# VHH binders against Profilin-1 (pfn-1), part 22

Target 1, 132 residues: Profilin-1 (pfn-1), of Caenorhabditis elegans (q9xw16)
Amino acid sequence: MSGWNAYIDTMTAAAPSIKRCAIVGAADGSVWARTEADNVFKASEEELKTFVALFNDVTQVPAKGADIEGVHYVVPRTEESLIFGKKENTGFFAVKTKSAVLIAVYEGPNEVAAQVRKAVESMQTYLNNAGY

## First folded at step 16 (VHH)

Design wg4 (from wg3 with L103M)
Fold by ESMFold2, fold request of step 19:
Structure wg4 (fold): chain B 132 residues (1-132), chain A 123 residues (1-123)
Amino acid sequence: as target 1 above (132 residues)
Amino acid sequence: QVQLQESGGGLVQPGGSLRLSCAASGFTFSTYDMYWVRQAPEKGLEWVSTISYTGSNTYYKDSVKGRFTVSRDNAKNTLYLQMNSLKPEDAAQYYCAKWYNIMTGSFGEFDSRGQGTQVTVSS
């Protein structure tokens, strides 16, 4: 695999309950790579710009929730570089690296959510170590 | 306690088939995505396949795609790997796992995988 698309392929193989995911620029939400074809990640540029700005103060996010792909999620918890959103049996994990935000939208029970988080955090570490 | 027990390995000729099984106990099998990983002698771990907790999504390493099929029976707490058209390069110890970190090439916590089953392909 080459380019940023190889990281998307690795994420979906690492956590098969991820339905859609993307790597976007932390400053502006520009799309570096995303799932395509049967599972297009459909967030607009304007939505992604708003979304990545949530990392400017994660402590405010639980009170207002987060929107991605036109879906509103409750945000039960945040950490300094992580936002977890939930809606029914679906959710997302988003993590911030030095220059990017990784977003993974999944479906499944809490056990699956924990596996998705591990995959996303492993990629976060990888990108940070690569200077991103 | 979490237990995973692989079986179904053996010696087979090139082009042959084997069906690996993994019996799971001590956890709620039906709520976990599952992994097949292999290791040839004196080689690193190699991801083979993943399957979602429902069985609806499956992924394969490119070199086995079209030859291997992962499946699961949640009523029997069993994970399977059907291996067809076996090649000498498929010879390895095969592990089933509750977690495998593709980025680091390692299993997770203690009890994340079984002891493995050996697949040998004769020339």
Scores: ipSAE 0.740, ipTM 0.881, lowest interface PAE 1.0, mean pLDDT 91
Fold by OpenDDE, fold request of step 19:
Structure wg4 (fold): chain B 132 residues (1-132), chain A 123 residues (1-123)
Amino acid sequence: as target 1 above (132 residues)
Amino acid sequence: QVQLQESGGGLVQPGGSLRLSCAASGFTFSTYDMYWVRQAPEKGLEWVSTISYTGSNTYYKDSVKGRFTVSRDNAKNTLYLQMNSLKPEDAAQYYCAKWYNIMTGSFGEFDSRGQGTQVTVSS
């Protein structure tokens, strides 16, 4: 298990309504770690390349949405280092660190989504402080 | 107002069992992932367990895996922690919460916890 898997474990423990999540390279979408077993994060590397590239110009993302694991999400808004989407009772939070993108797909009500966001952003802060 | 009230703590011998309860009110309990956190004397806050809002997904600190079981009854607005095979190092004030930051060891912006219930493990 890579060191990055530990962060996956921490993130899922911090927000148990995360269904799947991954840590990928911000530059190329390469997978550093992902949930596995019963909760395999299934996005392809090609898809992830496209996804992480969204952070190059987040302003256009709300207009076109975002795709993760073949699922299209509506993106209400974006921030410089945050892209989040919604689809029914599911959604995702994606945050960009210095070198990585954290993606968490969740299921649940808005209150749970808020908890998931907090977990993801907390991890973002942690990794940034660690130089990643 | 949000209210969480832990109960069920007490004094037990090593190897004993306790079942903690957390009564929730003032918020929609069933729509929140919930947390158990503990604090031993002269130690910081320590994450113990998390359970998803439906109860379908649970996570545990490594040191309590296989011994502790978190559960919830959303109809009763109650969170539970079954603690078996208790060890002296499990002694702590146990809190239930709506949020806990595992990375920082704090309750953070979502700080909402009870007064806690004391668990003592001693022969």
Scores: ipSAE 0.915, ipTM 0.951, lowest interface PAE 0.5, mean pLDDT 95
Fold by OpenDDE, fold request of step 19:
Structure wg4 (fold): chain B 132 residues (1-132), chain A 123 residues (1-123)
Amino acid sequence: as target 1 above (132 residues)
Amino acid sequence: QVQLQESGGGLVQPGGSLRLSCAASGFTFSTYDMYWVRQAPEKGLEWVSTISYTGSNTYYKDSVKGRFTVSRDNAKNTLYLQMNSLKPEDAAQYYCAKWYNIMTGSFGEFDSRGQGTQVTVSS
Protein backbone atom coordinates (compact mmCIF):
# COMPACT_ATOMS: atom_id res chain seq x y z
CA MET B 1 0.00 0.00 0.00
CA SER B 2 2.98 2.27 0.52
CA GLY B 3 3.50 2.43 -3.20
CA TRP B 4 -0.03 3.60 -3.83
CA ASN B 5 0.28 6.30 -1.21
CA ALA B 6 3.15 7.71 -3.22
CA TYR B 7 0.82 8.14 -6.17
CA ILE B 8 -1.62 10.01 -3.96
CA ASP B 9 1.19 12.33 -2.91
CA THR B 10 2.21 12.81 -6.51
CA MET B 11 -1.29 13.70 -7.66
CA THR B 12 -1.82 16.23 -4.91
CA ALA B 13 1.55 17.82 -5.63
CA ALA B 14 0.78 17.88 -9.34
CA ALA B 15 -2.51 19.69 -8.77
CA PRO B 16 -2.58 21.49 -5.44
CA SER B 17 -6.24 22.42 -5.80
CA ILE B 18 -7.12 18.78 -5.32
CA LYS B 19 -8.73 18.66 -1.91
CA ARG B 20 -9.04 14.93 -1.59
CA CYS B 21 -8.26 11.98 -3.77
CA ALA B 22 -8.23 8.23 -3.77
CA ILE B 23 -7.09 5.24 -5.73
CA VAL B 24 -9.59 2.41 -5.64
CA GLY B 25 -10.03 -0.96 -7.26
CA ALA B 26 -11.91 -0.74 -10.52
CA ALA B 27 -13.62 -4.05 -9.90
CA ASP B 28 -14.96 -3.57 -6.40
CA GLY B 29 -14.21 -0.03 -5.22
CA SER B 30 -11.80 -1.20 -2.55
CA VAL B 31 -9.58 1.59 -1.30
CA TRP B 32 -5.93 1.15 -2.23
CA ALA B 33 -4.86 4.61 -1.11
CA ARG B 34 -6.40 7.93 -0.20
CA THR B 35 -5.59 11.34 1.14
CA GLU B 36 -5.35 11.35 4.92
CA ALA B 37 -4.80 13.78 7.78
CA ASP B 38 -6.68 17.05 7.26
CA ASN B 39 -8.07 16.04 3.89
CA VAL B 40 -9.34 12.53 4.38
CA PHE B 41 -11.18 11.09 1.43
CA LYS B 42 -14.38 9.95 3.11
CA ALA B 43 -16.26 7.90 0.56
CA SER B 44 -17.40 4.56 1.95
CA GLU B 45 -16.55 1.31 0.28
CA GLU B 46 -20.21 0.75 -0.47
CA GLU B 47 -20.40 4.11 -2.17
CA LEU B 48 -17.21 3.44 -4.06
CA LYS B 49 -18.48 0.09 -5.23
CA THR B 50 -21.44 1.86 -6.75
CA PHE B 51 -19.25 4.62 -8.13
CA VAL B 52 -16.77 2.43 -9.97
CA ALA B 53 -19.67 0.55 -11.51
CA LEU B 54 -20.59 3.76 -13.32
CA PHE B 55 -17.75 3.03 -15.71
CA ASN B 56 -19.64 -0.01 -16.96
CA ASP B 57 -21.86 2.41 -18.85
CA VAL B 58 -20.65 5.98 -18.69
CA THR B 59 -23.21 7.14 -21.24
CA GLN B 60 -25.93 6.98 -18.61
CA VAL B 61 -24.05 8.93 -15.98
CA PRO B 62 -24.73 12.48 -17.25
CA ALA B 63 -28.45 11.93 -16.89
CA LYS B 64 -28.17 10.59 -13.36
CA GLY B 65 -25.22 12.44 -11.94
CA ALA B 66 -22.76 10.87 -9.56
CA ASP B 67 -22.31 10.74 -5.82
CA ILE B 68 -19.01 10.82 -4.02
CA GLU B 69 -18.43 11.36 -0.30
CA GLY B 70 -22.16 11.78 0.12
CA VAL B 71 -22.24 14.72 -2.27
CA HIS B 72 -24.23 14.71 -5.48
CA TYR B 73 -22.55 16.11 -8.57
CA VAL B 74 -23.91 16.88 -11.98
CA VAL B 75 -21.88 15.22 -14.68
CA PRO B 76 -21.28 17.52 -17.63
CA ARG B 77 -18.91 15.15 -19.36
CA THR B 78 -18.00 11.53 -19.62
CA GLU B 79 -15.53 9.65 -21.73
CA GLU B 80 -14.82 5.95 -21.94
CA SER B 81 -12.51 6.14 -18.96
CA LEU B 82 -13.39 9.50 -17.47
CA ILE B 83 -16.21 10.95 -15.41
CA PHE B 84 -16.29 14.67 -14.70
CA GLY B 85 -18.56 15.84 -11.91
CA LYS B 86 -19.31 19.41 -10.99
CA LYS B 87 -21.01 21.23 -8.17
CA GLU B 88 -20.69 25.00 -7.99
CA ASN B 89 -16.98 25.76 -7.59
CA THR B 90 -16.17 22.16 -6.75
CA GLY B 91 -15.95 19.02 -8.76
CA PHE B 92 -14.23 15.75 -9.30
CA PHE B 93 -12.40 13.89 -11.99
CA ALA B 94 -12.53 10.14 -11.99
CA VAL B 95 -10.43 8.20 -14.43
CA LYS B 96 -10.21 4.49 -14.96
CA THR B 97 -6.99 2.61 -15.49
CA LYS B 98 -6.53 -1.05 -16.28
CA SER B 99 -7.23 -2.06 -12.71
CA ALA B 100 -7.97 1.11 -10.74
CA VAL B 101 -10.11 4.20 -10.57
CA LEU B 102 -8.47 7.48 -9.63
CA ILE B 103 -10.78 10.00 -7.99
CA ALA B 104 -9.75 13.59 -7.38
CA VAL B 105 -12.07 16.07 -5.69
CA TYR B 106 -11.14 19.69 -6.27
CA GLU B 107 -12.22 23.23 -5.51
CA GLY B 108 -11.74 26.10 -7.89
CA PRO B 109 -12.72 27.72 -11.15
CA ASN B 110 -12.73 26.08 -14.55
CA GLU B 111 -9.08 26.94 -15.15
CA VAL B 112 -8.10 25.02 -12.04
CA ALA B 113 -10.35 22.15 -13.04
CA ALA B 114 -8.44 21.90 -16.29
CA GLN B 115 -5.17 21.62 -14.38
CA VAL B 116 -6.62 18.95 -12.11
CA ARG B 117 -7.76 17.00 -15.13
CA LYS B 118 -4.27 17.14 -16.61
CA ALA B 119 -2.78 15.81 -13.41
CA VAL B 120 -5.25 12.97 -13.07
CA GLU B 121 -4.98 11.99 -16.71
CA SER B 122 -1.21 12.09 -16.48
CA MET B 123 -1.36 9.68 -13.58
CA GLN B 124 -3.80 7.54 -15.52
CA THR B 125 -1.36 7.29 -18.40
CA TYR B 126 1.52 6.51 -16.09
CA LEU B 127 -0.33 3.75 -14.28
CA ASN B 128 -1.63 2.25 -17.49
CA ASN B 129 1.89 2.10 -18.88
CA ALA B 130 3.01 0.47 -15.66
CA GLY B 131 0.35 -2.21 -16.06
CA TYR B 132 -2.07 -1.00 -13.44
CA GLN A 1 -0.73 36.66 -24.84
CA VAL A 2 0.48 34.69 -21.84
CA GLN A 3 3.65 36.12 -20.37
CA LEU A 4 5.64 34.95 -17.38
CA GLN A 5 8.79 36.73 -16.34
CA GLU A 6 11.02 35.42 -13.59
CA SER A 7 13.42 37.62 -11.64
CA GLY A 8 15.43 37.70 -8.45
CA GLY A 9 18.10 35.21 -9.34
CA GLY A 10 21.76 35.85 -8.70
CA LEU A 11 24.95 34.66 -7.09
CA VAL A 12 24.89 33.75 -3.41
CA GLN A 13 27.11 31.87 -1.02
CA PRO A 14 26.03 28.58 0.48
CA GLY A 15 23.60 29.26 3.30
CA GLY A 16 22.45 32.45 1.63
CA SER A 17 18.97 33.48 0.60
CA LEU A 18 17.19 34.64 -2.53
CA ARG A 19 13.65 35.62 -3.29
CA LEU A 20 12.44 34.87 -6.77
CA SER A 21 9.51 36.64 -8.36
CA CYS A 22 7.38 35.77 -11.33
CA ALA A 23 5.32 38.48 -13.00
CA ALA A 24 2.32 37.14 -14.85
CA SER A 25 0.22 38.74 -17.57
CA GLY A 26 -2.02 37.77 -20.44
CA PHE A 27 -4.15 35.39 -18.39
CA THR A 28 -6.18 35.38 -15.18
CA PHE A 29 -3.34 34.62 -12.80
CA SER A 30 -5.60 34.32 -9.76
CA THR A 31 -7.46 31.35 -11.22
CA TYR A 32 -4.43 29.15 -11.88
CA ASP A 33 -2.36 26.87 -9.74
CA MET A 34 1.26 27.82 -10.31
CA TYR A 35 4.52 25.92 -10.41
CA TRP A 36 8.20 26.46 -9.82
CA VAL A 37 10.52 24.27 -11.84
CA ARG A 38 14.29 24.31 -12.15
CA GLN A 39 16.96 22.96 -14.45
CA ALA A 40 20.48 22.54 -13.19
CA PRO A 41 23.44 22.32 -15.53
CA GLU A 42 23.57 19.02 -17.36
CA LYS A 43 20.38 17.89 -15.63
CA GLY A 44 16.80 17.65 -16.71
CA LEU A 45 13.86 19.69 -15.55
CA GLU A 46 12.78 18.99 -12.01
CA TRP A 47 9.74 20.08 -10.08
CA VAL A 48 10.37 22.39 -7.13
CA SER A 49 7.03 23.57 -5.79
CA THR A 50 3.36 24.07 -6.52
CA ILE A 51 0.81 26.43 -5.01
CA SER A 52 -2.95 26.45 -5.35
CA TYR A 53 -4.71 29.37 -6.99
CA THR A 54 -5.72 30.78 -3.60
CA GLY A 55 -2.37 30.03 -2.01
CA SER A 56 -4.01 27.79 0.57
CA ASN A 57 -2.16 24.64 -0.45
CA THR A 58 1.54 24.34 -1.12
CA TYR A 59 3.75 21.40 -2.01
CA TYR A 60 7.50 21.04 -2.24
CA LYS A 61 10.17 18.76 -3.54
CA ASP A 62 11.59 16.83 -0.60
CA SER A 63 15.06 18.31 -0.99
CA VAL A 64 13.77 21.87 -0.58
CA LYS A 65 11.23 21.30 2.21
CA GLY A 66 11.87 23.55 5.17
CA ARG A 67 14.10 25.83 3.11
CA PHE A 68 11.89 27.08 0.28
CA THR A 69 8.53 28.81 0.59
CA VAL A 70 6.19 29.43 -2.30
CA SER A 71 3.65 32.23 -2.09
CA ARG A 72 1.62 34.47 -4.32
CA ASP A 73 0.00 37.87 -4.51
CA ASN A 74 -2.96 37.59 -6.79
CA ALA A 75 -3.61 41.32 -6.64
CA LYS A 76 -0.17 41.89 -8.12
CA ASN A 77 -0.25 38.89 -10.45
CA THR A 78 3.00 37.76 -8.91
CA LEU A 79 4.35 34.38 -7.79
CA TYR A 80 7.19 34.17 -5.27
CA LEU A 81 9.75 31.64 -4.14
CA GLN A 82 11.64 32.41 -0.96
CA MET A 83 14.82 30.37 -0.97
CA ASN A 84 16.71 30.07 2.31
CA SER A 85 19.73 28.03 3.33
CA LEU A 86 20.73 27.67 -0.28
CA LYS A 87 22.99 24.81 -1.25
CA PRO A 88 25.24 24.34 -4.26
CA GLU A 89 22.84 21.71 -5.59
CA ASP A 90 20.12 24.39 -5.73
CA ALA A 91 21.98 26.18 -8.50
CA ALA A 92 19.81 26.14 -11.58
CA GLN A 93 17.69 28.11 -13.97
CA TYR A 94 14.37 28.61 -12.20
CA TYR A 95 11.10 28.83 -14.11
CA CYS A 96 7.58 29.70 -13.11
CA ALA A 97 4.81 28.00 -15.03
CA LYS A 98 1.06 27.65 -15.42
CA TRP A 99 1.52 23.93 -15.78
CA TYR A 100 4.14 21.30 -15.27
CA ASN A 101 3.70 17.58 -15.61
CA ILE A 102 5.65 16.16 -12.72
CA MET A 103 5.11 12.66 -14.05
CA THR A 104 6.82 13.30 -17.37
CA GLY A 105 9.02 16.23 -16.45
CA SER A 106 7.51 18.46 -19.11
CA PHE A 107 5.82 21.83 -19.32
CA GLY A 108 3.58 20.53 -22.07
CA GLU A 109 3.11 23.96 -23.65
CA PHE A 110 5.57 26.50 -25.00
CA ASP A 111 3.86 29.47 -23.43
CA SER A 112 3.37 27.86 -20.05
CA ARG A 113 6.64 29.19 -18.58
CA GLY A 114 8.95 32.18 -18.66
CA GLN A 115 12.54 32.65 -19.71
CA GLY A 116 13.76 31.75 -16.26
CA THR A 117 16.10 33.35 -13.76
CA GLN A 118 19.55 32.00 -12.95
CA VAL A 119 20.46 31.01 -9.41
CA THR A 120 24.11 30.35 -8.66
CA VAL A 121 25.38 29.10 -5.32
CA SER A 122 29.12 29.25 -4.82
CA SER A 123 31.57 29.95 -2.04
Scores: ipSAE 0.912, ipTM 0.949, lowest interface PAE 0.5, mean pLDDT 95
Fold by ESMFold2, fold request of step 19:
Structure wg4 (fold): chain B 132 residues (1-132), chain A 123 residues (1-123)
Amino acid sequence: as target 1 above (132 residues)
Amino acid sequence: QVQLQESGGGLVQPGGSLRLSCAASGFTFSTYDMYWVRQAPEKGLEWVSTISYTGSNTYYKDSVKGRFTVSRDNAKNTLYLQMNSLKPEDAAQYYCAKWYNIMTGSFGEFDSRGQGTQVTVSS
């Protein structure tokens, strides 16, 4: 299969409170790699296409929120290439690279969320520097 | 103020075992994922293991998988690393930390870590 699975393994090791994550194509939301088995990332093709399009104008996202895996998250904050969604004790960070969107769904307190964000942003930088 | 204190290092024979402890204070230990990182003399930092804030998810560098076990006791604010079947290549200063950037191979930002504990494996 693809070598993208190694990046999924690195993300989960870097931030062990990530419950599910995926790397998807920025243009169409196609899944390049995802967590599998007992922690399958279950977003639909239609949902992912809509989700990655949010990065076309992140300033609109806080007003409407975001859907991942059939779950609606409020989006209290966005940055140029980052969307943070939250629902109760869970949340997600999504970042856009040149070619991809990295999505990490986590569970835990704000301290864990900060650690997840650092891991996701570090991978974003790594992939951008590698041309992705 | 965040404080981390490693202990339990020492000299062992190849094939021996050690149990490292990391005593945490000055923060709510149970709300942070935690990391074990090591550094051999005049070598770079090397990630060893990561454990989630509840202890439910653990990850290991491939070369230590099956030999090392990370655990935590949130009631005692303590992180552990059980090291079995030790090899000369495991000899290093071992650190516990609140963050380690696996992607860059560094602590990356201002993160609290301890002074470390030395593990020496006789050749």
Scores: ipSAE 0.761, ipTM 0.883, lowest interface PAE 0.9, mean pLDDT 91
Fold by OpenDDE, look of step 17:
Structure wg4 (fold): chain B 132 residues (1-132), chain A 123 residues (1-123)
Amino acid sequence: as target 1 above (132 residues)
Amino acid sequence: QVQLQESGGGLVQPGGSLRLSCAASGFTFSTYDMYWVRQAPEKGLEWVSTISYTGSNTYYKDSVKGRFTVSRDNAKNTLYLQMNSLKPEDAAQYYCAKWYNIMTGSFGEFDSRGQGTQVTVSS
């Protein structure tokens, strides 16, 4: 678990507009690591279980949106391993690796969102290459 | 066209201080997280610091924590790096950037960084 915290720290350093983020198991939504202290990622286990299951059929997600930390986000579109949502000046990016889902909740304009996406996708690539 | 221009580098003795500046133009500076990156001779690029678009969140490479401070003035489209207690290992060409991939050690776009400013630390 401590090893996964390093990846949380890396993502937040790479994209400082990330407010909260987590790494969870793709199979069951179990939390491997998350932001803590003042920026605690607060999604419940049940919510995360439901969320990671969205990746089983991403094509249906835009129609219903996605919930994270009790907040409902509009999902404009999805990709095979990417779900992103928007709510006012906030949003999230969630990417799926071989065994994990990375979730980053951010606040800021579209330009910042693009930077957050790059950071999360970079981590996705790294973990995939590492076998995770 | 995106322009980033670093300045403030120079020669200092160990323990000395420098304040780097990065003048930004050609894009909405206030809507981007910004990065400081450096490259020492015969070494690869390494991340130094990142600051959120509002300046509210800052992150640092472990080796510079407590010595370096990143800040920004969005009204002036300027990014800063205050470097105190400089060490010889801090000597490098310093770049500001709109994006840097800290996982791969690379810039994302060709025009996402400036020409850099040289920092030399020597007795």
Scores: ipSAE 0.892, ipTM 0.937, lowest interface PAE 0.5, mean pLDDT 95
Fold by ESMFold2, fold request of step 19:
Structure wg4 (fold): chain B 132 residues (1-132), chain A 123 residues (1-123)
Amino acid sequence: as target 1 above (132 residues)
Amino acid sequence: QVQLQESGGGLVQPGGSLRLSCAASGFTFSTYDMYWVRQAPEKGLEWVSTISYTGSNTYYKDSVKGRFTVSRDNAKNTLYLQMNSLKPEDAAQYYCAKWYNIMTGSFGEFDSRGQGTQVTVSS
């Protein structure tokens, strides 16, 4: 818990169509912070362990898709440190930093998805520059 | 092509109210999250508020929470900021934007904001 909650607040303010988000440890998927209260990020620790391991080889992910919060997403796009998942009118962006994975689950059209991606990548850069 | 035009600024006394409007054209307004950002003279840009594309999620800088209300009317392609209980510290040029990077404090894109409207608060 602790100071990481401020980053969750910044992410949701930066991209208001984010429904839920979390910062988790890149090595083990441990939750450092997440949205709570009425919009709790509800992925299990076992699911998160499997999820962050996808970054070990992002080229394999489009063939398999990804599961988060008990929802299966198709993965039409990956980059070295980014996974984009989509299901119907919802999706997620996940980015890896030196120590963490940021996960943002959103709902909305492609224009909103692009705004969410920009917010997540901006935070990725910020954390990397801060040594995380 | 993309056009954002703010209006409704002016001179107001402390404790007064103003309603800012932002008319949007040249893009599909209803599919974008929107932002209010302000800049006081000789100061940096300061995020004020964000609103989701449907209007269902709103966020505010702590110092304006409870005094300002962001809203939108997607049928009229218009974004609003209702500003109540205005303080001298709220005096600034107010911009509406299609994007604002809270992390870097910049708009970051061409044509992502309007020209602004001035709010002056003095007695």
Scores: ipSAE 0.774, ipTM 0.892, lowest interface PAE 0.9, mean pLDDT 91

Design wg70 (from wf9 with I102L)
Fold by OpenDDE, look of step 18:
Structure wg70 (fold): chain B 132 residues (1-132), chain A 123 residues (1-123)
Amino acid sequence: as target 1 above (132 residues)
Amino acid sequence: QVQLQESGGGLVQPGGSLRLSCAASGFTFSTYDMYWVRQAPEKGLEWVSTISYTGSNTYYKDSVKGRFTVSRDNAKNTLYLQMNSLKPEDAAQYYCAKWYDLLTGSFGEFDSRGQGTQVTVSS
């Protein structure tokens, strides 16, 4: 298991409401690690390339939303290093580190989103401190 | 106000069993993933188990896999931890929490935990 896979497992365990997640390169959307088996993260390389590019200007993302795994999400708002979206009882959190984008797709009520965000942001902080 | 109250701890011999309970109130229990953590003497807090808000997903610390089982009854706002084949190294104060940082071993703004229940394993 690669080091990045361990981080996937950590996020999954920290927030079981996460259905799928991935760690991708911030520059090009290349997949460094992702959930597998029954919960394979299914976003294509092209989709991920487009997604990570959203962080170049997050202010525009609420107007157009974001696509992950072929699903279009409404993006209520953004932060400099945070994009999150909602679709019915599902959503995603994506955070940018120095070199990576962490994406977590979750399912559940609104209260679950808070825990998912914390899990992802915790990983963000950890990786930033580690230089990634 | 958020309240968590752990119970079920006690003294058991190695190989014995305990069932911990956590009564939750003050929040919508059924919408939160829940955690068991423990702290042994002279050790820091360590993660033990996590269960998703629906109970469909469970996760365990490697050292307790196959011996511990986490479950929940959302209708009763109660979290459980069945502990079988207990070992001396399982002795600790056990806490339930509505959030736990597995990376830092800390609690954040969404954190809440109870006073804990003591588990002692000794022959």
Scores: ipSAE 0.025, ipTM 0.403, lowest interface PAE 3.3, mean pLDDT 89
Fold by ESMFold2, look of step 18:
Parts: C-alpha cells; structure tokens; sequence
Structure wg70 (fold): chain B 132 residues (1-132), chain A 123 residues (1-123)
C-alpha cells in the first residue's frame, strides 16, 4: 500500500526484467508488499512460510531446491543470506534482511540475472541499514 | 572494451523535442537491461528511464512520464530516448548505462556508462 509498495516500485524500475517480486516477513512469510495487477506475485501464505524457513539453514537448500508460486526451482548456490533458484530461462533471487525476505522472480539470460542480483542486494543493504 | 557513445543533444526551446541515441559496442547489447540517467550542473545523478533487454518493459521517472519514450534496436546495438515537450528542468548531461543503482544513485563501475550528451533548454 504505502511505504512498502514504494520498494516494490523501486525494484522493478531498477531491474526491469524482474517479472514479479515481494517483500515478506522473515519469521512467518507474511506479505508486506508485492507486485500486483497483471503481474501478481501469487505465492500462498503456507508456501511463503515454508520458503522463508529455508533461511534457517541455507546449506540444506541446494539438495532439495525451492518452491515459489507453485514452481519448483533447482538451487545451484546459496550464501548465508541469499538463495538463487533457477528453472530454464527463469529464476529467482531471494535475500534475507533483519526482518524480511526480498524475493525477485526474473526471466532472462545470465547477464540479466547478474543485474537482478545487484538490485536485490542493494535493497537488502538499504533495508538492513534502516533497521529492517 | 565496453563502449557507450551518446549523441543527439543540443539546444532547443521549451516545448521542443530531441532524440538521443546511444551506440553500444564491446559487449552483447541484447542481453542487458539499459538505463538513461541525467545530471544537471552542480546536482547529483538523476535516474530517467530503464528498459528491459528485449525492450518489452519500460519505466520512467514520474516527472518525464508521458513526455519521454525509451526504446532500443537490438539489431543495431542502439538505445534511444525520445524527449518531447522539453522543459528547462530537463536541461542536463544525459548518460546511457549498462547499470545504475537507483538506491545509491551511482553507476557502480566506471565502464558502466557513456560520456554523455548535453541537452540545453532555453528561451
């Protein structure tokens, strides 16, 4: 709606090959903001709760992959606060801040994926510095 | 080596139009999202527009929506900015870029942008 929706607008403008994105609570997966209208981020509350729990131990994620919006992704790489998922020419980057998880679903080549990662990590740093 | 070269700037009267071009070489233009950014004298960098690698998604700073149109021709490795209904506040050095961080207001690395082209709007 208000303040959190502005971060969604910033993410899509910063990396225009992002198809859908969301900011969700790190503890419970509750949706704080998401892309809407023709590009609705359609993950269920239950799916998001499962998804954010992956950050409790990211080392287990590559072995089992991750599900978002009913789509299963292989996870070739994780870091302490970052999960990268891939399926064909589509993928996601998810990063954890102190209070939230940012999820960006994109479509495009590896060069675009690198630009999406930069945008998501910049927002991660911004939110952490703001205390979120 | 990556090269971005802007052209098409100049002097116009308020209400006039200009079309900026950005010629790209030294990288695979068609696999990068691209950015237009401007800087007025003694001011910080200001994001203007972003376009996806296919050209299918475009975004604009609110103050230029409806007046500016970003486009690209991937066969010619060229990015464009059509600027209509120009106002004095649009006067700036305009840069095309491979990356611009909207949150930090920075191009990141030196080779992420061109050298710019000057747009001047005066009575």
Amino acid sequence: as target 1 above (132 residues)
Amino acid sequence: QVQLQESGGGLVQPGGSLRLSCAASGFTFSTYDMYWVRQAPEKGLEWVSTISYTGSNTYYKDSVKGRFTVSRDNAKNTLYLQMNSLKPEDAAQYYCAKWYDLLTGSFGEFDSRGQGTQVTVSS
Scores: ipSAE 0.783, ipTM 0.895, lowest interface PAE 0.9, mean pLDDT 92

